# VHH binders against Trans-3-hydroxy-L-proline dehydratase (lhpH), part 31

Target 1, 355 residues: Trans-3-hydroxy-L-proline dehydratase (lhpH), of Colwellia psychrerythraea (q485s0)
Amino acid sequence: MTKNIAQAAVKFEQWQPKIEQESYLTINSLECHTGGEPLRIITSGFPVLKGNTILAKANDCKQNYDQLRRALMFEPRGHADMYGAIITDAERDDSHFGAVFIHNEGYSSMCGHAVIALTKTAVESGVVARTGDVTQVVIDVPCGQIYAMAYSHNNVVKHVSFQCVPSFVYAKDQQVEVDGIGMVQFDIAYGGAFYAYVQASSLGLSLVPEQQEKLIAYGRKIKQAIIPQFEINHPTTAELSFLYGVIFIDDSPNQDVHSRNVCIFADGELDRSPTGSGVSGRIALHHAKQQIVLNETITIESILASSFSVRAIETVCFAGFDAVIPEVTGDAYVCGKGQWFINAEDPLKYGFLLR
Below, E stands for the ipSAE of ESMFold2; O stands for the ipSAE of OpenDDE; V2 stands for 0.75 times the mean of E and O plus 0.25 times the DockQ between their complexes.

## First folded at step 12 (VHH; framework vhh_6qgx_2)

Design k1 (from j1 with Y104L; at its last look DockQ between E and O 0.01; V2 from the best seeds 0.00; counts 0 for: pae O 6.0 > 2, placed apart)
Fold by OpenDDE, look of step 12:
Structure k1 (fold): chain B 355 residues (1-355), chain A 124 residues (1-124)
Amino acid sequence: as target 1 above (355 residues)
Amino acid sequence: QVQLVESGGGLVQAGGSLRLSCAASRYDFSNYAMAWFRRAPGKEREFVAAISRTGGSTYYTDSVKGRFTISRDHAKNTVSLQMNSLRPEDTAVYYCAIKYGWGLDSTPDQYDYWGQGTRVTVSA
């Protein structure tokens, strides 16, 4: 019997794969969250993705390494609501690095919470050299080039702002019949991804943690109902031509907050953050509806009351669409580090989702 | 560190003209909007003019519209403010500022880097 359990526990920590006896892959990560939404930054051990563009790299991952996505995102290494970023070479010469985004269903075109976390950690880690209290970070992501600013105090990033891609309203005042729910009214807007925006109150939904299961169920159903009935075409990039998620909107219980978002995306993931790309699309929508003006900042909170601030800073014509450039501000936290082992002999090595 | 250096300030009679310039040494400002602010004695810093990162858009405070022109030279990483028909009320220290990314803003807090300023004095 072990009398010094502390010493024994340390030995557990010191465990290493036996490379002579076992075939395994080791992947390392930095674990973060933005407003509660997780981001697993894959830092090493992942195969080098092929392609000249981030989209190409994402496709390479999809075609050749999707099992690793599953291994990292699914149980037991992850969970159904996990989100990750594979760091890559930059696509563009003036970008610092690239990122492929992954989640429980596959691959994402854009994620604001990830951009915030990546920006913060890139600066704090030295991946991007500091230029003072404010440091620019340029990241290539599937939807394009993202410009971000890290604001620091005493060498700690306190918040991040990023400018999203041209965001625009794709469809307004649409409706779809959803089995078990009824007629659902929605708008579609693009903020790096296409979202259907739905008023929660219209469906008797409350954007509270206690209704998370219902929100997920409704979001999934609505998404699945819209997809076959409504064609979405990105004007310049075919790979982005799909409905990414459903965002439920409601008033905030906090009077000082503009509104509350709950985004249901991928295969039933509930974004714990206000959803950066989501609020980007929203600000475009609000602008188009003349509910906000340029440079007007609104605060949008998540189901956890975590918040992003967002404003439209410029109007642009994007491939025939009236668009805005959103600026989204938030903060992220590092919450851990991971070393993940994929043993070739493990029958569950590529993960599972039990839901 | 980004260093912005203003030049071109001085004493001028009412109705006269000045051209201010702001230069950054060894930094690419192609991804920055540029702006001029001013602070008169006893007053708060106020927005004067801004130009977008591409130079395609400009914005002016009302009091200088038609009199001031902001321009930029991408190759030289400079921004200029041509000030015509100067008035005593234009007397101030003028500051160059840059803002990363898209869009123009008239709020000082939205700008990331500032110059040390150049003094403009307009005599009656």
Scores: ipSAE 0.021, ipTM 0.379, lowest interface PAE 6.0, mean pLDDT 91
Fold by ESMFold2, look of step 12:
Structure k1 (fold): chain B 355 residues (1-355), chain A 124 residues (1-124)
Amino acid sequence: as target 1 above (355 residues)
Amino acid sequence: QVQLVESGGGLVQAGGSLRLSCAASRYDFSNYAMAWFRRAPGKEREFVAAISRTGGSTYYTDSVKGRFTISRDHAKNTVSLQMNSLRPEDTAVYYCAIKYGWGLDSTPDQYDYWGQGTRVTVSA
């Protein structure tokens, strides 16, 4: 046996499945967070998804490989609030690459925290070659084509801005009866995904970490109540026609920011970030309500007091909607690299959640 | 796009040998099993041989056992089929195919991606 713990530690680290252990699949990742919200960037070992659009690739994953999504999002490899991105070929000739977004409920059309992390890591890894202090990264995502800019100092990306797809108000001043809560007032807006926006104080909610269980419970109930009573139709793409989440809004105790956002999305996930597509829908709401003008930047913080900045940079008519083009700014950090094994003999190989 | 390109087909006399190769696109196929199928004139596509994702296991249809050897090169994303002691009954278009995941499979519908084929003709 090894007499030295340093030698023993190296042997543990060097463990790999043998060729004879054919029961293992190996999937590799780059582990990031944006404002506290995790992003598992799947870099190798995942199936090559079929389809000539990102939506088609997401559907291929849903229909044929959803168990792998569960394996990487659920315990023990992930957790109830895990988020991932599968890197794909671009859908468009003028894009650098594509991404399919995964989480505990399935798949999302847009993810601002993921765009920020992907943009930073694409530039720092050389997937996209630097073009100076500012480098453009163009990513195809289910909701469309995303133009991002990485701002560097000394070869380190310091922040990322991205333009979202046309963002618009879908419905204002709606209400729904929610079992166990009562009548809930909300607006619906699209910022890459459809969200219901709810004033937290009207329901006795506080946007603080200590209330996370209540926020999740309320968000789930409100989403479930809205879905059967309100038809969500994306004007050009039927596969995007769904309510992704509920965003609770409140004033912030931090006088240096505009407000606070807390998004409950997917199957009860709480976004640790301010939610990029969520603030995009908010800027569309604020513009439609004449509360902001073009190029007026507001800063919105998360439940963790991390922040994004957002502005509407132009107006556009999108399939009959009066829309804006939002620009969202934030930062991300690489916090790990992963090598994950899925063993065919493991009765828990596809994961579990206890929530 | 995933592309599989077979090569090495041609005319050969009975008793001869031929080596087929299949080059896959430069994706990571480390979790894919690879296989060869064939289609003889007027017949349905049939299984020939498969090799596991690690290369540690192989499986052959009965009619080719002992004559054909499947192998793969992970670094080059290639699968090969060494065909010895060829018979006129081996005449077919040979297709390579790949499947994600564990195990070996002889069922064509289980394969995710297919090549265009390479013709092998074995003369009496």
Scores: ipSAE 0.626, ipTM 0.874, lowest interface PAE 1.6, mean pLDDT 92
ESMFold2 (binder alone), look of step 12: mean pLDDT 83; pTM 0.854

Design k2 (from j3 with I98R; at its last look DockQ between E and O 0.01; V2 from the best seeds 0.00; counts 0 for: pae E 12.7 > 2, placed apart)
Fold by ESMFold2, look of step 12:
Structure k2 (fold): chain B 355 residues (1-355), chain A 124 residues (1-124)
Amino acid sequence: as target 1 above (355 residues)
Amino acid sequence: QVQLVESGGGLVQAGGSLRLSCAASGYDFSNYAMAWFRRAPGKEREFVAAISRTGGSTYYTDSVKGRFTISRDHAKNTVSLQMNSLRPEDTAVYYCARKYGWGLDSTPDQYDYWGQGTRVTVSA
């Protein structure tokens, strides 16, 4: 029985690791989402990552601290679809800061939903000083340098746009036989990460929340079928030479948008957002197929009906590829702050996934 | 910017004492275990002593146990190594190192930042 719930609750809230219990590590975070896709921004307690580049810092994390990635991404502190960013020093003299992206399978080269959340929170926290209603934020990420703009009203960032890395078509009109599914048609494009793009209707898939289990299962099978049969080579950076995910595309139930995207990435994660690097690769595909002109904006919807807008703002030649520079626009929300305790005596300290 | 600066090295006669100090800056000192390592000329870096985040636990290599004492001062952000009954085989460059993670550890790969070292020479 409870007679003074406020006093009891205060004592629970005041719990702290005892100084004698040196078994605890404390990690602090800012909890966000962009279009429904979570971003856990690691703000303190994580080791300072070594390396002169963001890729080197990500490798340092992979080699020396991967168990901390698991502890923060897996249950009980995270979940099968958790996504995070570790804030780092900038790689380049003209960037504000750097970020290493983490998830259930490991590390990402680029993450548009994270860029949007990082840009908003960097401006609202004062990490980047405001320069008016529009503030530029420059972030070093594994795939390159990202230029973002935070658009504010009354000290609240209302939306973020970012200029993506040169995005290009890698391979068109490919096919692969997938056990349990059949022949799957796909294109491969790069928008900060490599994706295989698949028309969902051709496989009897609907891009709705009710089919999330089937979408995940199909995405996993298709990715595993493509990897051994198709060589993925990034033209300038060997560490980026991998297929990150499969993106299912289709018409949206919402007639006010161009289309819908559902990305299955990492180890079976379903992106709740339209996938920023995914829409970047998509705009490169549409431009290469002459389906869109420069500066023509399209709106692409997620499985949750949240949306990004995207356009190709410039054409460039990137290492022999005919590329475009995409601009992606979206919103993010801060939904919490976290303090996470990892106890060395806990047999489940590095987490688990039941997926 | 993590910085570890050792001091207190020098020349001392066998049987004598020295106190090494390591000034830590650029991070939350109280959240990290700390250690001393040493490197004799031509040899690999070897573990000497470690101290937990709070100072509640210490661990020593066998050859220095009972002679050396590791301690830390959270007010000054320093870790110290009191070296008594010094022997010529204690001659080395002594390094302060920071560990992240649980427990005390004697392997160099578990330490992410190192000082520049302070030279200790023990004469016969």
Scores: ipSAE 0.000, ipTM 0.319, lowest interface PAE 12.7, mean pLDDT 90
Fold by OpenDDE, look of step 12:
Structure k2 (fold): chain B 355 residues (1-355), chain A 124 residues (1-124)
Amino acid sequence: as target 1 above (355 residues)
Amino acid sequence: QVQLVESGGGLVQAGGSLRLSCAASGYDFSNYAMAWFRRAPGKEREFVAAISRTGGSTYYTDSVKGRFTISRDHAKNTVSLQMNSLRPEDTAVYYCARKYGWGLDSTPDQYDYWGQGTRVTVSA
């Protein structure tokens, strides 16, 4: 029997697929979180996605490699609330790289928490050359080109700001009847994705961890109720023409914080962060309602009390919509590295979700 | 390759006028806000004026408000700075800069490309 368990444990750690084994795929990742929301950055081993645009690449993934999305996002390699990014070549010449976003339901058009984490890690890893205490990072994502700034001290990125795509109000003061809930009032705004914004108090919801299941349930139901009732059309990009999630809004228990929100997206994922694209849409709403002025910064916290700062830095006309350019600020952390093996002989190789 | 080339600097008497021009090339000019900065002898570079991507918005440092006007020509890929009522304290090397991303900002670190500069000297 083994007397030195430490040595044995190291051997476990050093395990690798056999060289002779031809029926496996190895995928590597950098594991991060932004405000508690996970981001699995897929760094190598994933098939090269085809297409000239990020959307095309996402579609290629959807059509040809969706099983790998599931393998990486679902159990046992992931969980129901996992989020990932597949790093790609840039779409645009003036972008550093591209990213396809994946989650439990499929693919997303934009994710601010991911942008923050990608920006931080890109600079710290050397993917993007550091240019001093402030380094610019430009990322192509499905919804467009994202401009980000990494702010460093002593070669450590301390926070990231990114400018989101033109964000605008799509619909105001809408209502939908939801079975088991009642009449729900909501606004729809776009911040890289379309969200329905709902006042939590109107439904007797509290934005606390103890009510996470209820929030998920309500969010899913509301989302499903809105989808058939409202046709959402992005003015320039058809692929973005869908309701991405529901964001519940409430006051923060912290008086120094503007508000709290919880985003329910995909198939019942609860964003642990304030949701970068979500707060982008929010700032557009607040601006449209004259609740904030240009360049006014507000802090929005998540269910975990993690926070983003957001402001509108410019007003623009976007394809007929009065829009703003949001700037979102936050921080991310690297929390691990992953090497994932997909064995062709494993009957559960493409993952599963039990809820 | 992104290039910014300033012109129009020179010697002018106090109360006079100059028009600076910056020719931009090597990128989609219409996608970027532009700005002018200046550096006086012995001083740090300071913000002067900025113009939005479309030209619909402008921003000025307080000391030049009412005297300087920033404009841009999309057809020519140029940004200009009309400087009127010049003062000795306006003496500096003036730099054209491309704004990173969206919005206007007075902070130099928000600009990713700079011209070589054009010298403006205002005599008393």
Scores: ipSAE 0.040, ipTM 0.517, lowest interface PAE 2.8, mean pLDDT 93
ESMFold2 (binder alone), look of step 12: mean pLDDT 89; pTM 0.909

Design k3 (from j3 with I98L; at its last look DockQ between E and O 0.01; V2 from the best seeds 0.00; counts 0 for: pae O 4.3 > 2, placed apart)
Fold by ESMFold2, look of step 12:
Structure k3 (fold): chain B 355 residues (1-355), chain A 124 residues (1-124)
Amino acid sequence: as target 1 above (355 residues)
Amino acid sequence: QVQLVESGGGLVQAGGSLRLSCAASGYDFSNYAMAWFRRAPGKEREFVAAISRTGGSTYYTDSVKGRFTISRDHAKNTVSLQMNSLRPEDTAVYYCALKYGWGLDSTPDQYDYWGQGTRVTVSA
């Protein structure tokens, strides 16, 4: 018996599976968030993924280890909105490392909030050696090679930038009748995914956390109303030809920023960050509307008042569209380290979702 | 990139001993079980022995029990097979293999990575 609670607490902390407990697997992680959106960086204990490309490694995980993705993303080790990255060897000789992105629905080809967190932690951990106040980090992801820049002050990374895909306006000044809401006006733009952009104030919505249920409900209804009425065709990639989400836009109560963005995507999920592909589509809209010029930076907040900055750095012709190349800037925080145990005898070892 | 390098094979007279070693490199293998398989001339690949990821459990094919001992060194990511009282029927190419996860398995299809093999010849 231990009578000193500090001594007792240390004994709890020191618990580890004993060598006789053959049923445990141990997986370690670095826990981050970017603007409130989580990133679980899996650092050890995950299977070595087969494949010569990051996309092939992601497919190996899907085919052979998808139950481990569930174990790390779902309850009790994660939650319905958890997001992770599996660190891999680089695919390309001129990249620093590779990453496979995992989440509760499966796998992603690209993720801006993850790139920001990976870039910062790669520099601060020494995975990528510092090259002064600005360090380039090159990451292979399923969709290709990502160039990011870590900006430091006093050996602390203060923000990260990266370049996004060609982003363009698909349709402007559209309308749709939505049962229970009325006539909704929107634009459609692409910034790595297609979004419908809607002015929140026109619908009596406030972009605040206490309205998250209403924002989700409205986002779902608007998306469902648009899909059957508007054909969305990606000019080069058929798999991207769908409306991914609805982004509500409003002025911000913070006069130091341009505006606020709240993305409702997938099956009613609310992005805690300002959504990297979402702000990329927004900068394409603002450029096409002559509201900004190249290299003019705007700052956009999330529902949590976290922010990304975005600018259009280049114009490009993309399969007949007048497009821009966005550069997105943000920051991330390490909020924990994880050691996760998966017990073969646990009937719930591969996780569950109750939301 | 994953490399399994076997060593310790050779020619030995019946009744002799050999110690095989296999070093796994490139990654964290703490959640991998390790095994030895062998292939004799004209035969299918045959399970020899396995050791669990913790080293706490071992399993041997019947023909080698009492003569062979499998062990592992977690710090070096190595697995060893001490082969005593060797017989001519032990002549084979011996392969090291890795399997992710729980349990021991004698089925070759369950193993993720394989070495190139080391030859063991036991002369009468």
Scores: ipSAE 0.594, ipTM 0.857, lowest interface PAE 1.9, mean pLDDT 91
Fold by OpenDDE, look of step 12:
Structure k3 (fold): chain B 355 residues (1-355), chain A 124 residues (1-124)
Amino acid sequence: as target 1 above (355 residues)
Amino acid sequence: QVQLVESGGGLVQAGGSLRLSCAASGYDFSNYAMAWFRRAPGKEREFVAAISRTGGSTYYTDSVKGRFTISRDHAKNTVSLQMNSLRPEDTAVYYCALKYGWGLDSTPDQYDYWGQGTRVTVSA
């Protein structure tokens, strides 16, 4: 019997793959969250993705390495609500680096919570050199180039602001019949991804953790109902021409908060954050409805009461659409480091999801 | 390191003109909006004018509208403030400031980098 288990326990930590005897792929990550939404930043060990654009790289991953996405996002290494970023070379010369976003269903065009976390960690780690208390970080993502600012105090990033892509209303005052739910009213807006925005109260939903299962179920059903009923075409980029998720909106229980929303995306993922791209689309929607003015900041909180601040800072014409440039502000935290092993002989090496 | 250097300040009589210039170095100037702020003796810093990163948009405080013109030269990484019909109340230290990204803002806290300032004195 082992006395002083602490010494023995450390040996577990020291375990290493027997690469001489078994075939392993080792992938390392920095584990973060933004407002509770996880981000697994893949830092090494992932195959170099091919292509000249982030979209091309994402496609390469999809075509050739999707099993690794699953290995990293699914159980047992991840969970159904996992989100990840594969760091890549920049697409553009004036960008610092690129990122391919992955989740339980596949690949994302844009995620604000990820941008915030990437920006913070890029500056704090030295991937991007500090330029003082404020440091610019420019990231190429599937939907385009994202400009972010890291605000630091005593060499610690305290918050991040990023300017999202031109965001615009795609469709207003639409409705769809959803089996088991009824007629659902929704708007569609783009903030790096297309979202259907739905008033939660109209469906008897509450944006509280106790109703997370119902929210997921409703979100999935609504998304699936809208997709065949409503064609979505991005005006410049065909690869972005799909409904990414459903965002339920409601009043916040907090008087000082503008509103609460819950995003259901991918295959039933519930965003723990306010959803950066989501609030970007929202601010465009609110602006179009004349519910906010330029430079007016509103705070939107998530199901966890984590919050983003968002404002429209400029109006632009984007490929025929009246659009705004959203600025989203939030903070992220590093919550761990990961070293992940994929044994070639493990029958579950590429992961699974049980729901 | 981003550096901003203001020039063009001085003493001028009421009704006169000055042209301030701000030279930015150390970063891609094209990614920043530029603004002029001023601080009069005993007063807080106040917004004067701003120009967007592309130069396509400008914004002025009411008191300088029609008198001041902000412009930028991308090739030279400079922003200028043409000040006409100067008034004694325009006396202040004028600061150049950079704001990253799109949009214009009149609040100082939205600007990331500041110059040292150039003094403008308008005599009655």
Scores: ipSAE 0.025, ipTM 0.447, lowest interface PAE 4.3, mean pLDDT 92
ESMFold2 (binder alone), look of step 12: mean pLDDT 84; pTM 0.864

Design k4 (from j3 with N31H; at its last look DockQ between E and O 0.01; V2 from the best seeds 0.00; counts 0 for: pae O 8.8 > 2, placed apart)
Fold by OpenDDE, look of step 12:
Structure k4 (fold): chain B 355 residues (1-355), chain A 124 residues (1-124)
Amino acid sequence: as target 1 above (355 residues)
Amino acid sequence: QVQLVESGGGLVQAGGSLRLSCAASGYDFSHYAMAWFRRAPGKEREFVAAISRTGGSTYYTDSVKGRFTISRDHAKNTVSLQMNSLRPEDTAVYYCAIKYGWGLDSTPDQYDYWGQGTRVTVSA
């Protein structure tokens, strides 16, 4: 009956909660992706997290506001592969701001795709003052302080490089028996999070979208098999002492690309990006195996053929480990803005996952 | 405003020594690696030495290994290049440069800021 549907449709955009009649929480976000991996940057409306460290703030969120994590990450506001960042005050005086990372299972210690997106948007939005074509951004994240550089042209950030935390090999040439899969060979390395690295070909896996379900299934099973058999202890930070995910590695169909990898993390999330922390641990692994030299840049692509460049730029001793400092380079895009309403009377207000 | 000011250049006989210094100002350089480059007449700018942001790592071009030593003073935001056993082929304008972050790099395009240079002449 409406002859001008366009005019009527715009009114939907003008809808507002009935604040006099309903109790609700409004949370706003900037929606981004890095190499296809989403990042929901929570910009306002989220409770102020308590604590002096990013880890403490993450814990506060976990203890007191985890329902909001679910509301924002799960359906219907999100999806099973959603990733988010809660912006916080900096932990350190020489950092610009802090970030608590959230996903479908809980909280992340580090995510490179998020760092790239946060850096880009921080500079472009003015959260961090632009200092010309190159702008330094320092972010406190759960695993530590991250140094990033935004490279701009004509006031648009074209790419971001960040230096990750000391990354090191934790265990080499390990194996675990996995039900339904068999014996799985793997290495464990740390790049802000601990990952098990597995050669996809050894298991008959292909790192292609058509096998995403199988990759998720295998990744989950392998992760669950490793956890009880391997005690992972971060040398300085107990909160980081767990296996974060499984990264499958293979050759790239592109000859100009060093390799392809797919990270399965959290509760079966498949990283659409090459995984910044993952490639950080990976470069440490390659360095330890003498497969790359210092300052050698390699390109690693994701299941979507999105790519990060990574190199080890320095060797360091980190709490008794031979480590490297990875530099990871990529780009991100803003793909939307969100305003999210949590109605107190909505029985599904805190979200759900069907899988 | 970021400024790098080199000093210590001059004329020296072959086999002699010079100490170059670069003072950085206008920014917190604790997050930057520092390096020396040089440009000889008719040649392109070439890497000489670099020191990491922490001072824990150094890198030298092959031709100066064992002869040159790079060091930095964090408190003063300075980098120095001790040049011993100088050779005529070391004659060049020496430039100080800084690079953000960890690691060392030998490519000029990786460095963010440059000094005006100090001339070193080594006579035969």
Scores: ipSAE 0.009, ipTM 0.349, lowest interface PAE 8.8, mean pLDDT 92
Fold by ESMFold2, look of step 12:
Structure k4 (fold): chain B 355 residues (1-355), chain A 124 residues (1-124)
Amino acid sequence: as target 1 above (355 residues)
Amino acid sequence: QVQLVESGGGLVQAGGSLRLSCAASGYDFSHYAMAWFRRAPGKEREFVAAISRTGGSTYYTDSVKGRFTISRDHAKNTVSLQMNSLRPEDTAVYYCAIKYGWGLDSTPDQYDYWGQGTRVTVSA
């Protein structure tokens, strides 16, 4: 028995599964947040995913390792709003690395908060070598190739900008009857994932933390009402043909910003960030509605008053759609390092959610 | 890209010995079990032996028990098969394979990655 607390603390700190204990798998992570939205970056111990594309790697994980996604996203290692990225080999020769995005419902095609965190940590860790005050990081994700820029001062990354894939309006001025809510008006746009955009005030919603339960409930109901009544077809990639979430829009109490976004996605997750792919789809909507011009920057807040800036930098034609290339700017912070143990003998090894 | 490279095959007389090795490269394979399978000409591949990710557990098909020994070197991510008292029916292409996770498995479809094989010929 150790009577010196410093000696006792060292013994606790040094605990590891013994090599003779074949029941443990050990998975390591770097823990980040972007504007409050968590990102668990899986750094080692995860299986090597098969496939020549990031979509194929995500499908391999879904088919063969989905229980590991649950183990890392659900309680007790995670929570109902946890988000992760599995680092992979790049799909393309001119990309630095690839990422598969995981969460409570499964897998996503794009995640702006993750791109910001991955870009900053890739530069600060030396995964991508610095090239001066501005370093480009190129990441392959399920929806395409993402070009990101890390802006440093004295070797500290201060903010990250990224260019999203071609982003476009899919459908405007749609309506759906939602049980318990009534008629809901929405637009559908793509910014790396498809979202339904809804004016919060039209439903008596306020975009404040105190209403998080109502926002989640409404987001779930609206998503479930839209899915059976509207066909969403991605023009080039069938596996991206799904409604990922609902984004509530409203004015911000902060007069220095354009507006506020709250995204309800996956299985009822509330994005603590303004949602990077969401603001990308939103800038495509604003451009198509002639509410902004190219290179005009707007700042959009999250429910926590963290913010992203976004602009449309270029117009393009994407598979018959009038699209824009958005540029999103934000920052991220490393808040921890994780070492996660999954014990084969643990009846709760693959996690649970109580929400 | 995951690479499994077998070596050590060749021609040997019945009663002789060979040592096969297989190196896994490209990534960290600390959570992978490793196995040997074989395929005789004109036949389907069959399980030979497996070793757990830690090296603490091994499993052999009945026809090779007592003659073959599987082992692994964690630092080099290699698995070896020491084959003694070889018989003509051991003639086959030998493949190494790896799978993620717990346990040992004798079914080929459960293995994630495969080597290209090394030929073993045992003459009478």
Scores: ipSAE 0.539, ipTM 0.845, lowest interface PAE 2.3, mean pLDDT 92
ESMFold2 (binder alone), look of step 12: mean pLDDT 84; pTM 0.859

